# VHH binders against Proteasome assembly chaperone 1 (psmG1), part 35

Target 1, 272 residues: Proteasome assembly chaperone 1 (psmG1), of Dictyostelium discoideum (Social amoeba) (q54wb6)
Amino acid sequence: MFGFEIQPVRSRNWEIEEEEDQEVVSVEIPKPSISFVNDNYKLEFNNNNDTPFNIIVSTNGSPSIFVKGCFESNQFDEIADISYSDIKPLKTTNTNTVLNNKCTVYRHKIEKSMIFITVQYDLPSERCFGFTELVLNTFKNVSQVLVLDKILNTHYLSQNYTHPIPPFTRAIFNSLFKNDYSLTPLESSNIIENLSASFLTICQVKYIPACSILNLYESHLNIESVQSFTPIVKSIYPQLFNNSSLKQEDITSQFKLMINALNKRNDKGMYM
Below, E stands for the ipSAE of ESMFold2; O stands for the ipSAE of OpenDDE; V2 stands for 0.75 times the mean of E and O plus 0.25 times the DockQ between their complexes.

## First folded at step 26 (VHH; framework vhh_7nfr_2)

Design z02 (at its last look DockQ between E and O 0.01; V2 from the best seeds 0.00; counts 0 for: pae E 12.8 > 2, placed apart)
Fold by OpenDDE, look of step 26:
Structure z02 (fold): chain B 272 residues (1-272), chain A 120 residues (1-120)
Amino acid sequence: as target 1 above (272 residues)
Amino acid sequence: QVQLQESGGGLVQPGGSLRLSCAASGFTFSRYWMSWVRQAPGEGREWVSTINSDSGSTYYADSVKGRFTIARDNVKNTLYLLMDSLKSDDTAVYYCARYTKSGWPLYDYWGQGTQVTVSS
């Protein structure tokens, strides 16, 4: 049983070594909020406590691009955004919101229990637990959580591992998740951070099966990393692909769009 | 033991109506979301409609929207599908399915299905 050893998230306020003299003004990190696109959704998710939800959370980069590629196939409804009061959206030079500075919640049009959350920016580690709690409190009666994530190869190698062998995808899951999908376990669980770590940890406490799929990527974003999620997600959730109009060109299009957005970003934002 | 049993299928002319029923037993019916799924000959399974546990939310495939109505009676432990304005393309075996409370797959129990044939 590859026990996920939860590395203490450094951001827990209690690990702040009280350096004697500095009034550590405990900067209270604002809690995230979810804004529904309409009141009907708000009402539905606030009142339906018995809804069995399956949640797929994608982190910034290849995971979110993968999910966005699926969304462009018109298989999903946008239902909400998750935001922070102290975080301003990044804008492009053309005063448009940068695509990689959004956290959007979707629901599958057919499989209504399926929730997709795309975090298209790097959420700071100190905000990951709050984010996770918000999600799990909003969508009550969660059946399972899947986190699509990524890990830099250099971080992987730093743990005295040889070059990762194909496939360049690994899985880490809590004790409640059943690996019936022949997922390749991550060799070093202690390197898991941020949203993956947060969801796995909190889901464990809440008795929710959770799994994180990690794409091993190099310093640059490539299309192969995006495509690597397809067979895995298809294996876990074949029902999502039965009537899928997902096309390879959609993923490619999203990839190009994201890269273009990154190149045109206005670096005035807090997240960059 | 969890059981789902569909009934109400049959032969009907185009433009006709049918009412399908799914009798549920072996579990607390009122706590589960339910769906209708159909399979035409030579085709894959197609989602038709979903209803939440308290009937407060209903969902329909575009192909049946405005024609079909999903309903449930939690006292009778029965799921219904009212089908109006039936078309030849509606010909299929119709299954009722229970949403899984935890893990995958999305549906953990299925009925045996009931045949609906729309033909002139």
Scores: ipSAE 0.008, ipTM 0.224, lowest interface PAE 11.1, mean pLDDT 80
Fold by ESMFold2, look of step 26:
Structure z02 (fold): chain B 272 residues (1-272), chain A 120 residues (1-120)
Amino acid sequence: as target 1 above (272 residues)
Amino acid sequence: QVQLQESGGGLVQPGGSLRLSCAASGFTFSRYWMSWVRQAPGEGREWVSTINSDSGSTYYADSVKGRFTIARDNVKNTLYLLMDSLKSDDTAVYYCARYTKSGWPLYDYWGQGTQVTVSS
């Protein structure tokens, strides 16, 4: 007995053409590309790699400020850049240490299974799945993904309508990620978008444990929102903190410098 | 009660086309992101495509970009997948899945699936 039928498609697809007509311009969505800083890294990641990688993706704002300020620059090798042809990098200065429009991939020098991806441009939602696919196709043996992300407090919905005072964090994770870290789940009334959604979606399908850590923040970034990532990342990956020689004062100073640069731009215009 | 029902699968020649449908009921369809996920014999599940609720943005796995198109009709509460230029590697059971608003699991409702077979 037959369980299916052949379904011929007309030369015109009524539903599909109506959708494509609603997309006024049919210009293809820009694709990301990855450029390794040297051929040794390119060859290493194109060959079989038996060591599973853990990837930390930090989005623009407080998540990337945390990564760039929490660890000494000498703890990382810059290994690649992920770029779009229509997003132009900016040179960094001592007054603009965070507004660089770049996505840099770092590998920890000692914990070589740790890959950091600092996404310091904002991706439109239509690019997030393509970005995620590039990452997971490039680093093929991935054991876990942690996304450090944010949600604006005006978009946050509490279950009992009690609005917590920022900074606080919430987590959303797939069924493969075991919460042995006392993470507070995001309340069910909230909708997740952007890179958190794309990584959680693709990781779920690919059977990769994945977690997104969202800090809740006001429109002006404060240092507590950046600092809220520290205990969580330390709990999940304590090995990243075993060889730290940075004083807390130095970390705090780095956070403040980057926060001030970001808030100064935002005071002039949110989407300038 | 939430219901997702796929249809439109079948046997097709390589290079052929199919249109899958997923009829949704028991919820406000227009407010949810929806995905197609497929499972080939002996393989794990593979994400195929996702469509956003309000913005209408669409997302595709690399394996299907340029060949498959996801669409939704919020009046008919129906999700679609137009599959063109089908290859033998596209043989799978295709499921529609609804994104959860609860945060756990990522998809809270799945259809029963529809079989697509691409064979000479």
Scores: ipSAE 0.005, ipTM 0.252, lowest interface PAE 12.8, mean pLDDT 77
ESMFold2 (binder alone), look of step 26: mean pLDDT 87; pTM 0.887

Design z03 (at its last look DockQ between E and O 0.01; V2 from the best seeds 0.00; counts 0 for: pae E 13.4 > 2, placed apart)
Fold by OpenDDE, look of step 26:
Structure z03 (fold): chain B 272 residues (1-272), chain A 120 residues (1-120)
Amino acid sequence: as target 1 above (272 residues)
Amino acid sequence: QVQLQESGGGLVQPGGSLRLSCAASGFTFSRYWMSWVRQAPGEGREWVSTINSDSGSTYYADSVKGRFTIARDNVKNTLYLLMDSLKSDDTAVYYCARYTKSGWPEYDYWGQGTQVTVSS
């Protein structure tokens, strides 16, 4: 009975080829820049304006749709764009560039101290600090920052939180912000990311009160998410609503426009 | 593994100067914001100074403004704190801290700290 001596397979010394540390050429992320629509605005904001500014920053999706809804009511002046040299704006064939990869800066027509910034794309986390610094350096006298943001319900639930109870908004704020508005605090602060995190952090070191309002949204964009910001912003900045005929209809219209635009985009395969 | 190691602390007289260093390793130092935070005996942690990744922006607590200077050398992976006109109230353990990339939570890694004692 010829015993098949299983010859020990010589353990190939996997010379761990030291993966040459590919010098991750730290691709220096280009710094953002603000381009004013005219030289007058540039001069106005470059000059130490003694007027304190309130800044509302909206992230992509429901927050930006909310602000755009307000804008379409003719309550705001477009004053500048924030851009990156390496981020090309999406050329939308349609004249109404509602869904462009743009960051636009607005100023309220009546309340001139109120600045709105809409980020209509997902800004990568690595760019958020630079973005925040640019904003806060441009508007040197900032009294308060409000970030309108969103969080996925699934992400919220995955952290062992019970189903969100209405209202589907939560707030997180730095130590300088006074919650006089009965905002529901976010139960877990560690889930805050990107622009909200950036603004809260940098505002803290700059001694600027800052608050992020998070809409808990589902996978699909819905109008309720957009509308959820109205009572909150109204409570914090009632002056924005007293003189303005901000109509809920305007927000709804903007929502419909955006949804239609998204649907058209999907049809044309141009999903970057 | 991310490591932060402070050095340069010691005993100094009021009005004296110290230079703290924080040696960073285990990560791309140039990509992170950094801070100095101090803790006096019996007190909570107090933010002292922050510097952004490219050294273009620096921030200081009011208590140290005009006296302390934060700097960084991204080639040497080192954070610095130049402390001038030291006061007794500056006595504390000084920590080097790394900001998270996302900005929240504020810090994700800390050094072991270096003792600064200002006493006559």
Scores: ipSAE 0.000, ipTM 0.246, lowest interface PAE 12.4, mean pLDDT 81
Fold by ESMFold2, look of step 26:
Order: C-alpha cells, then sequence, then structure tokens
Structure z03 (fold): chain B 272 residues (1-272), chain A 120 residues (1-120)
C-alpha cells in the first residue's frame, strides 16, 4: 500500500499497515436483544395461541413523540426493552422524554391486546431486518402490525418527481392488510429501506397484516407532523381513544415539550 | 366565519416578480399552518408552498424552490408569497389555504384565488 512517509529500517510501520489490510474483517451487523421485566412475559408472548396481539411500532422522532404524548405513561405497563450492546441509554429529563436512546416495549393497561414498541434510537437500514426478526420471533401470536414512521421531505418523490403535496402522511401496506381506512398510498416512485420496509416484508412471510404510516418531514420537527398521526390511528384503533383522561390541550403541550427539546438539540448540532 | 382573501396577482413578463398576499380573518391565524396552492387552466390543484404556524419552517415544491418565498405576518394576519424569476409554467390561479389541525382532509378553508399570468 502507498504510505505518506517511508519509515526507517528499524520501524515496521509497513507491517502494521499490511496487518490492518490483511486483518480486514467482514463487518458483523449488530444484533438486538430483548429483556423482559419478568420471565412470565417470555412464556406469555412465546406461545402460538391465546389472545392475538396488535403491535404498534413507532420510530424515533415524530412517531414516538406521538405515542408518548397522545397516550399517558400511566396507560402503559413497561414490559421489555430492546437493546443493542453499542447503543447506550440516556437518562431522560422532564424536557427531553424522547431522547432516551432506548427502545421500550409497552402493553396497554386497558386494551391488553395492544403492544407498543417505541424505538427511540435511530436504526441504520442494515439493522432493520434483525430488529424486525427479533420482534416477530419474540411475539408469536400477532394479528396486525402498524408502523408509525417518517420519510425525509427531500427524499420524497411525488408521481411527477417535483411536487411533494399535502397531506404530509402516506401509507404503504402488504397484501394482507385491508385498507378500509381510505389511507393515501405512498407514490410508487418512492423506495424505502427503513424499518417499515423490513416489517412489511417479514410480516408478509409470516402471514401478518402490516401497514406503515409515513409522515413527510423536514429536519426541523413541527407539531403538525406529530399531530398528523392522530386521525389515522384513531380510524384504525378507535378503542385506544376511548375514556382517555387527557385533554387535547395537555396532549398538545406534551407534544410541544418533546418537539422543542429535540429541535434544540438538532439546532445545536448535537445528535442523540 | 373564516375568511381568506388573496390579492397581488396580475400580468407579468417572464423573469418578472410578483408578491401575493392573503388576508386572514375569523380565526386565530397564528395557530395554523398555511399553504399556497395553484391551479392552471384545465389542471388539478398543485401545492406550491407551506409555512408552519410560527414561521419556523417553510416548504416548497421543487418546481418553485429558489424562486418563491413564503412568509407570514402573524400581527397583520397575512400570508405572503414572493415570486421571482417567473416562468410561463407559473401561470395559474393561486389560492391561500388553511391547513387543518387534524391533517385530514389537508385543508378546511380556501380563498377565492388570485390570477397570475406570465406572458408568452
Amino acid sequence: as target 1 above (272 residues)
Amino acid sequence: QVQLQESGGGLVQPGGSLRLSCAASGFTFSRYWMSWVRQAPGEGREWVSTINSDSGSTYYADSVKGRFTIARDNVKNTLYLLMDSLKSDDTAVYYCARYTKSGWPEYDYWGQGTQVTVSS
């Protein structure tokens, strides 16, 4: 290999550089693990029968802000965490409840068939398959998956390739999901390689109906992007909105708090 | 009663500039996202630009990026579209539209429109 400097005969920098080249190791894709708060959940979710579950997966940013702000934490039981050895959790503050760098699995206390997975770290595309496999191998009896996700505005292609238009949400779903909800499909020119794509693909193989709701966003998060999930989730799972104790003003305030914390970090160039 | 009134349209030569205004009344203007949407004769409506409620974020169709600027004045309850480097393809009726808080349908109120004509 060409180096910038020729070392003295007593130096063996050439051997070090060759060793690094010869020791180039294939990059192993990090694999996630799941840790339940008690072993009884492992038994309950690993069976092929009993009550089927619906899973809502929310990715980092506006999808997880929606879930955490729209549903109070007292409506959930925390049942598990999904972690990577190279992703370390962060302590949350009152102003930064979504920058915890964690993936937490919740079960709804009243609608006990509902499982929420809030993925509050970013997953590179190469990790999405392994993450999805872990989830669907862990939760055996799943009747439907809904992924709340996002696509960056500048990567979005309209049918004409020049006209991103409202609504700033789109849907993509597998052949098993019945679109009884008048969802606006993602234009066929768009290609996705994210967690939504991996869930749609693996759910198809496992005969699970799956749908992804993608909001279009710019890097600076706004409240309307978060709010855009509400009518869609309400149409698909109206039972989640029955008997809520939260007033709309309180939900909006929680959204603003989380949005401001995330935007303040992004404006300073910090990454979670 | 929600009301949106556009003005500032007219005839302009290619390469010229126009400034559109939309006066808003009957609602708390500063709490809503606002958009400009245009419609050429015989075509469907085409989104042009959106501005969020606090002016922190602006969004543009690719066909107008770098040429058009959306702005708002929440004191005067007025939405603006500054249009530079106009092309014949920009000829359309331009509408001011209020983005719904629910996100579906996208817009719940529209102005009457103002005609922009780029001469050829």
Scores: ipSAE 0.000, ipTM 0.158, lowest interface PAE 13.4, mean pLDDT 76
ESMFold2 (binder alone), look of step 26: mean pLDDT 87; pTM 0.883

Design z04 (at its last look DockQ between E and O 0.45; V2 from the best seeds 0.00; counts 0 for: pae O 12.0 > 2)
Fold by OpenDDE, look of step 26:
Structure z04 (fold): chain B 272 residues (1-272), chain A 121 residues (1-121)
Amino acid sequence: as target 1 above (272 residues)
Amino acid sequence: QVQLQESGGGLVQPGGSLRLSCAASGFTFSRYWMSWVRQAPGEGREWVSTINSDSGSTYYADSVKGRFTIARDNVKNTLYLLMDSLKSDDTAVYYCARYTKSGWPSLYDYWGQGTQVTVSS
């Protein structure tokens, strides 16, 4: 069983062309905060330690488009936002706020133990641990975490790996996660970054089963990448699809909206 | 240049206590998660403990839970490991390591040279 464990690795500094952190100024990174839409939710999550939660975290781009397309319209209650004091909403060229520039927390209307978090912008790597801690501390009793993520093919190949073969989805999971779903393991776990890395790491320590699903994508956003999550999420959480009016048209619509938003913004990097 | 230097190791009897220190320099210490990792003779490196940047969260391997305490002084740029109720199995070289902010391929980007801890009657 392929599993991720927190194990010390040899320093590979010679392999990592990491930009030397020119730490010129000791600036503390602001901690994230969660703001509930009402006091009832705040009370519920602060006091309800006995309810196990399943958390699905989606990163920017295809993962978040998938979540929004599948569930947002009729199946989710928006319950909170995660924000940073130093991260402001982005505006388009016409000074309109970009709709996807936020971290939103949803709760499934029927499956109330299911929490969805959409990170609809690129969260800097240095903020990922704080984000993860906030999430796990907020919901306290977390039974499992699923991270929907993506990995750039060029990045995959840059690590001297062979060209990825179908399926173009890979999984990486910690030792506590049971891969009963025939997920294809990521060939190289050491290329995982940001939210996937932070959740897998912290969940391992906290004894929470965690899995990251990575869509292998090119430099452009495509609908196939969005759709690739459907069979996987359905296999892991079939209950989310039983009464769902999940329509492929909804995913497509959401995809189009996002593409249009990207076209209205010069900074494509924020969404892919 | 980033530097980590461990100290405080030594010979101790079973049931004894030690305090390890790791002096950090060359970076903003308070911005980084830090860990202790140990390596026993003939074995691989084993994670021992981790502390977040603001000391609000600490993590321990099961083998050391309840016995070891990780702490940090961000003013002194020093990481600590308080080791109580030491056992023979705790014999190892103890390393301090800095968590990388870039994520994988490694959890840690810098390591100390290590300090020897020997627990023996």
Scores: ipSAE 0.006, ipTM 0.239, lowest interface PAE 12.0, mean pLDDT 80
Fold by ESMFold2, look of step 26:
Structure z04 (fold): chain B 272 residues (1-272), chain A 121 residues (1-121)
Amino acid sequence: as target 1 above (272 residues)
Amino acid sequence: QVQLQESGGGLVQPGGSLRLSCAASGFTFSRYWMSWVRQAPGEGREWVSTINSDSGSTYYADSVKGRFTIARDNVKNTLYLLMDSLKSDDTAVYYCARYTKSGWPSLYDYWGQGTQVTVSS
């Protein structure tokens, strides 16, 4: 099992690049805020709740494309937005909604213990702890966290792995999460400084089982990288797939629309 | 150069109290999460407590909840551990450790030299 390890070797740490902070007053790291869509949600989640929640966090790109395309919007209530004062929402069309630069919180209408957080902006590593802490302080009784995330294949190649063919997945999870799902662990030579890492770290100290599913893909996003999340999420949370009103062709079409929007932005730099 | 130096350890009787301090230098202390980690003789390191960068959240191992209090002073760049109701099982070297920047798989990138706490009959 993956998890956080405590290592006693100090002399090796002194040989790592030393950090020097000569700034007397550090630049303030922006803090996120959460805005509930109505007072009933604000009251329910700001109080200590006895009912445990499961949280699925999807990061920008293929993870959020999966969530937005795989589940019908009528199965969910939009309950909140998480925002930063320096991250501006973008106007979008139906083909570009994945590029809206917003973080939206949803609650499943039937499986009411299920919370989805679609993070459609990128966060630098220094903001990840603050974001994660806001989420886990807002939803105080959390039973499990699943993060759907990604790693560009070029980071993996720079660490000298054997050149696997994307798309494929890797998992990292804390010591509290039981891997009953045949997930392939991420190789320990990788160092992760993203939202996956901050959720795993904070969940560990809060005694919350946590797992991150990382899609390893090429810079040009293909549909297989989005589809790779489906069997994993279905294995962990089969109840989310009980309603079958969406046809596979509709899901595939939604994935393609959002993938095309993302790839067009990346190809030209003119989209968002 | 990042430096962490613990102090305040010593010999106490069961039920006694100690306050540990960790002086930090060479980095912007207020930007980092900090932990206390202890190691009993012949055993592995055991996480004790963690505090976020601005004292907004504190976290404790089950073995110390209600007895230990973590605190920090971001003006003096000092981390504290107030230890009450000490037991023989609390005998260990106590280390101050700095969290990596949201890192995996290693939680900590810098450690102090440790301070001995001995709780004896």
Scores: ipSAE 0.225, ipTM 0.652, lowest interface PAE 4.0, mean pLDDT 80
ESMFold2 (binder alone), look of step 26: mean pLDDT 85; pTM 0.868

Design z05 (from y02 with G26E T28D K101Q; at its last fold request DockQ between E and O 0.01; V2 from the best seeds 0.00; counts 0 for: pae E 2.7 > 2, placed apart)
Fold by OpenDDE, fold request of step 27:
Structure z05 (fold): chain B 272 residues (1-272), chain A 119 residues (1-119)
Amino acid sequence: as target 1 above (272 residues)
Amino acid sequence: QVQLQESGGGLVQPGGSLRLSCAASEFDFSRYWMSWVRQAPGEGREWVSTINSDSGSTYYADSVKGRFTIARDNVKNTLYLLMDSLKSDDTAVYYCARYTQSGWPYDYWGQGTQVTVSS
């Protein structure tokens, strides 16, 4: 049977369509483009048929803060950007890199089969399939996809408690992903959205195991929310942490720095 | 309200061919990914095929790969399933289903059309 391992949940997009009598507007959906930092990478991936990749995709906010804080300082090679014509990257200082409105593709320096994609802009739902297709078509041979994502605290529905407290994570995964990691499934009453939905969907039809990890987010981001990804990613990809030379204190410091930058932005009325 | 209506089902001999159609209405068909899903008696739902919005990508279940072809006409707001080399195991009710704009789950389904493969 083809499908998700958990009972189907509704997407926010579906709910919106049910609630709103929206006029059907025929507008072309912008397409993403990938730009490699050099032609060697382009050639490598275009010709690659043998090396399977693990792809970790992080959405804007706490997921990307986690990825950047853990790995970006000395463990990544930047290999490409994914852009849209109507999304402009922002020039930021080193301390505010999470505010650059940019999607960056990294390759792990030691684990060369590990690809990281930090999506630091918000994508409308209609662009998510295009984004996912571009990613999966670029790397061609993909063994597994992990999406680090978030759910708004006010939208999360729990059967067991009314107010979840960090650290908090839930997982949703397609039928091909084997949950050997004791991940707690997202309750069926909740919704899946955007990149999580698109990656799970396309990976399913491409026979790629895929899992999305959701933490909670609010207007004010706390470090516990970011840290909630650590035990999950460590369990799925222990090699990323076993080979790391980064001190935990340094990672924590990076988290705090980026969290402060994000919160400061939000306080100025620039919300995610 | 969004509508999907399947047609083209029927009785066919093993090795025969059928073409299913799904007429879409009351939404911008060209913006949505579409799928065919089938359900045999006593069995669960089985994914058959998916096509993206512009027909640039098509996906097939292993059970139908090489035999079935999914297609769409965005001008006619119609989804198609060309079924060749039909087998008894292909006997099922076939549904067309619309993905949400970002993917899973399906938000709308047709009523289905019966396909029976029998000698």
Scores: ipSAE 0.871, ipTM 0.949, lowest interface PAE 0.5, mean pLDDT 89
Fold by ESMFold2, fold request of step 27:
Structure z05 (fold): chain B 272 residues (1-272), chain A 119 residues (1-119)
Amino acid sequence: as target 1 above (272 residues)
Amino acid sequence: QVQLQESGGGLVQPGGSLRLSCAASEFDFSRYWMSWVRQAPGEGREWVSTINSDSGSTYYADSVKGRFTIARDNVKNTLYLLMDSLKSDDTAVYYCARYTQSGWPYDYWGQGTQVTVSS
């Protein structure tokens, strides 16, 4: 290429750039797949159900830490995983990860209409639509979706040119969801492009009430951010908090472990 | 069946030191994160410290940071907690706990060992 041919490699670059003109579809967006633990679950969710499901989706970070620390694993059956071929599962024996990087679908053992989806990998915005479609095509009889999500504080715009001090939460919901829970709406100046946005949009089209609870945070996670989900989820689904064997101190202790591990990973730059 | 056996607790004066041990058996100890968790009378359990599978990362609650050191020996399948500068607030039963592979905090617990810090 340097002196071996009549024309330099730069001529090939020019040809490639010209050929790319007018072509906008040159890459494939990875698509998720769902794998059920057994065929009985697969059959159950393909059958017509008289009682619709309520789905709680928790994204990576503080939302999934809340779920994993506030509830107990023995309250749930693991029913499926949602995966991407380019995201390989990490074992918790990995030095840099306390939470796994899987998306697991759980069904509450007592409140059997409740489905939890803990999304413990990050989804780029271009993957959010496909993920949401998979979920809502899989669980066809859905009465309500609650998304527990996060947004970096630097992306937040206040309504009155004042910036409240994080950590705090805001809600955004579609026209079908009634705010009977004293949720503080996200100010209209904010635009979201995350998994919450995908669920709100697709649920609107499918006539499903949907609400997203956005935890506003800086890069260093504090326990108040995780704890802020508790009163909101308890207000919307108080039945999930019945008959828990965990004391509040137990929950706080589990939050501290997971937060400490996440913050230590971020200090090493592996989160970013 | 997973076995976790704590030892090394006892009575100590304020400012003293103790070393707790947890012998692990019936699972591949070297592949699991391990924690110490303590419980004072009438209180819930309080996370103390966690160590990853190869000792590459250690994690401490603020209440013990700088005074306690978690360590493990994957040859002896033993978890340790080295406790220095003990104070009365450290009085508790100390449990050895295994962190899950599923991302939930704990699946197996030891029987606990009593640590009492008194004058």
Scores: ipSAE 0.403, ipTM 0.777, lowest interface PAE 2.7, mean pLDDT 81
ESMFold2, look of step 26: ipSAE 0.006; ipTM 0.264
ESMFold2 (binder alone), look of step 26: mean pLDDT 84; pTM 0.852
OpenDDE, look of step 26: ipSAE 0.121; ipTM 0.603
ESMFold2, fold request of step 27: ipSAE 0.377, 0.267; ipTM 0.769, 0.700
ESMFold2 (binder alone), fold request of step 27: mean pLDDT 84, 85, 85; pTM 0.860, 0.862, 0.861
OpenDDE, fold request of step 27: ipSAE 0.838, 0.778; ipTM 0.939, 0.913

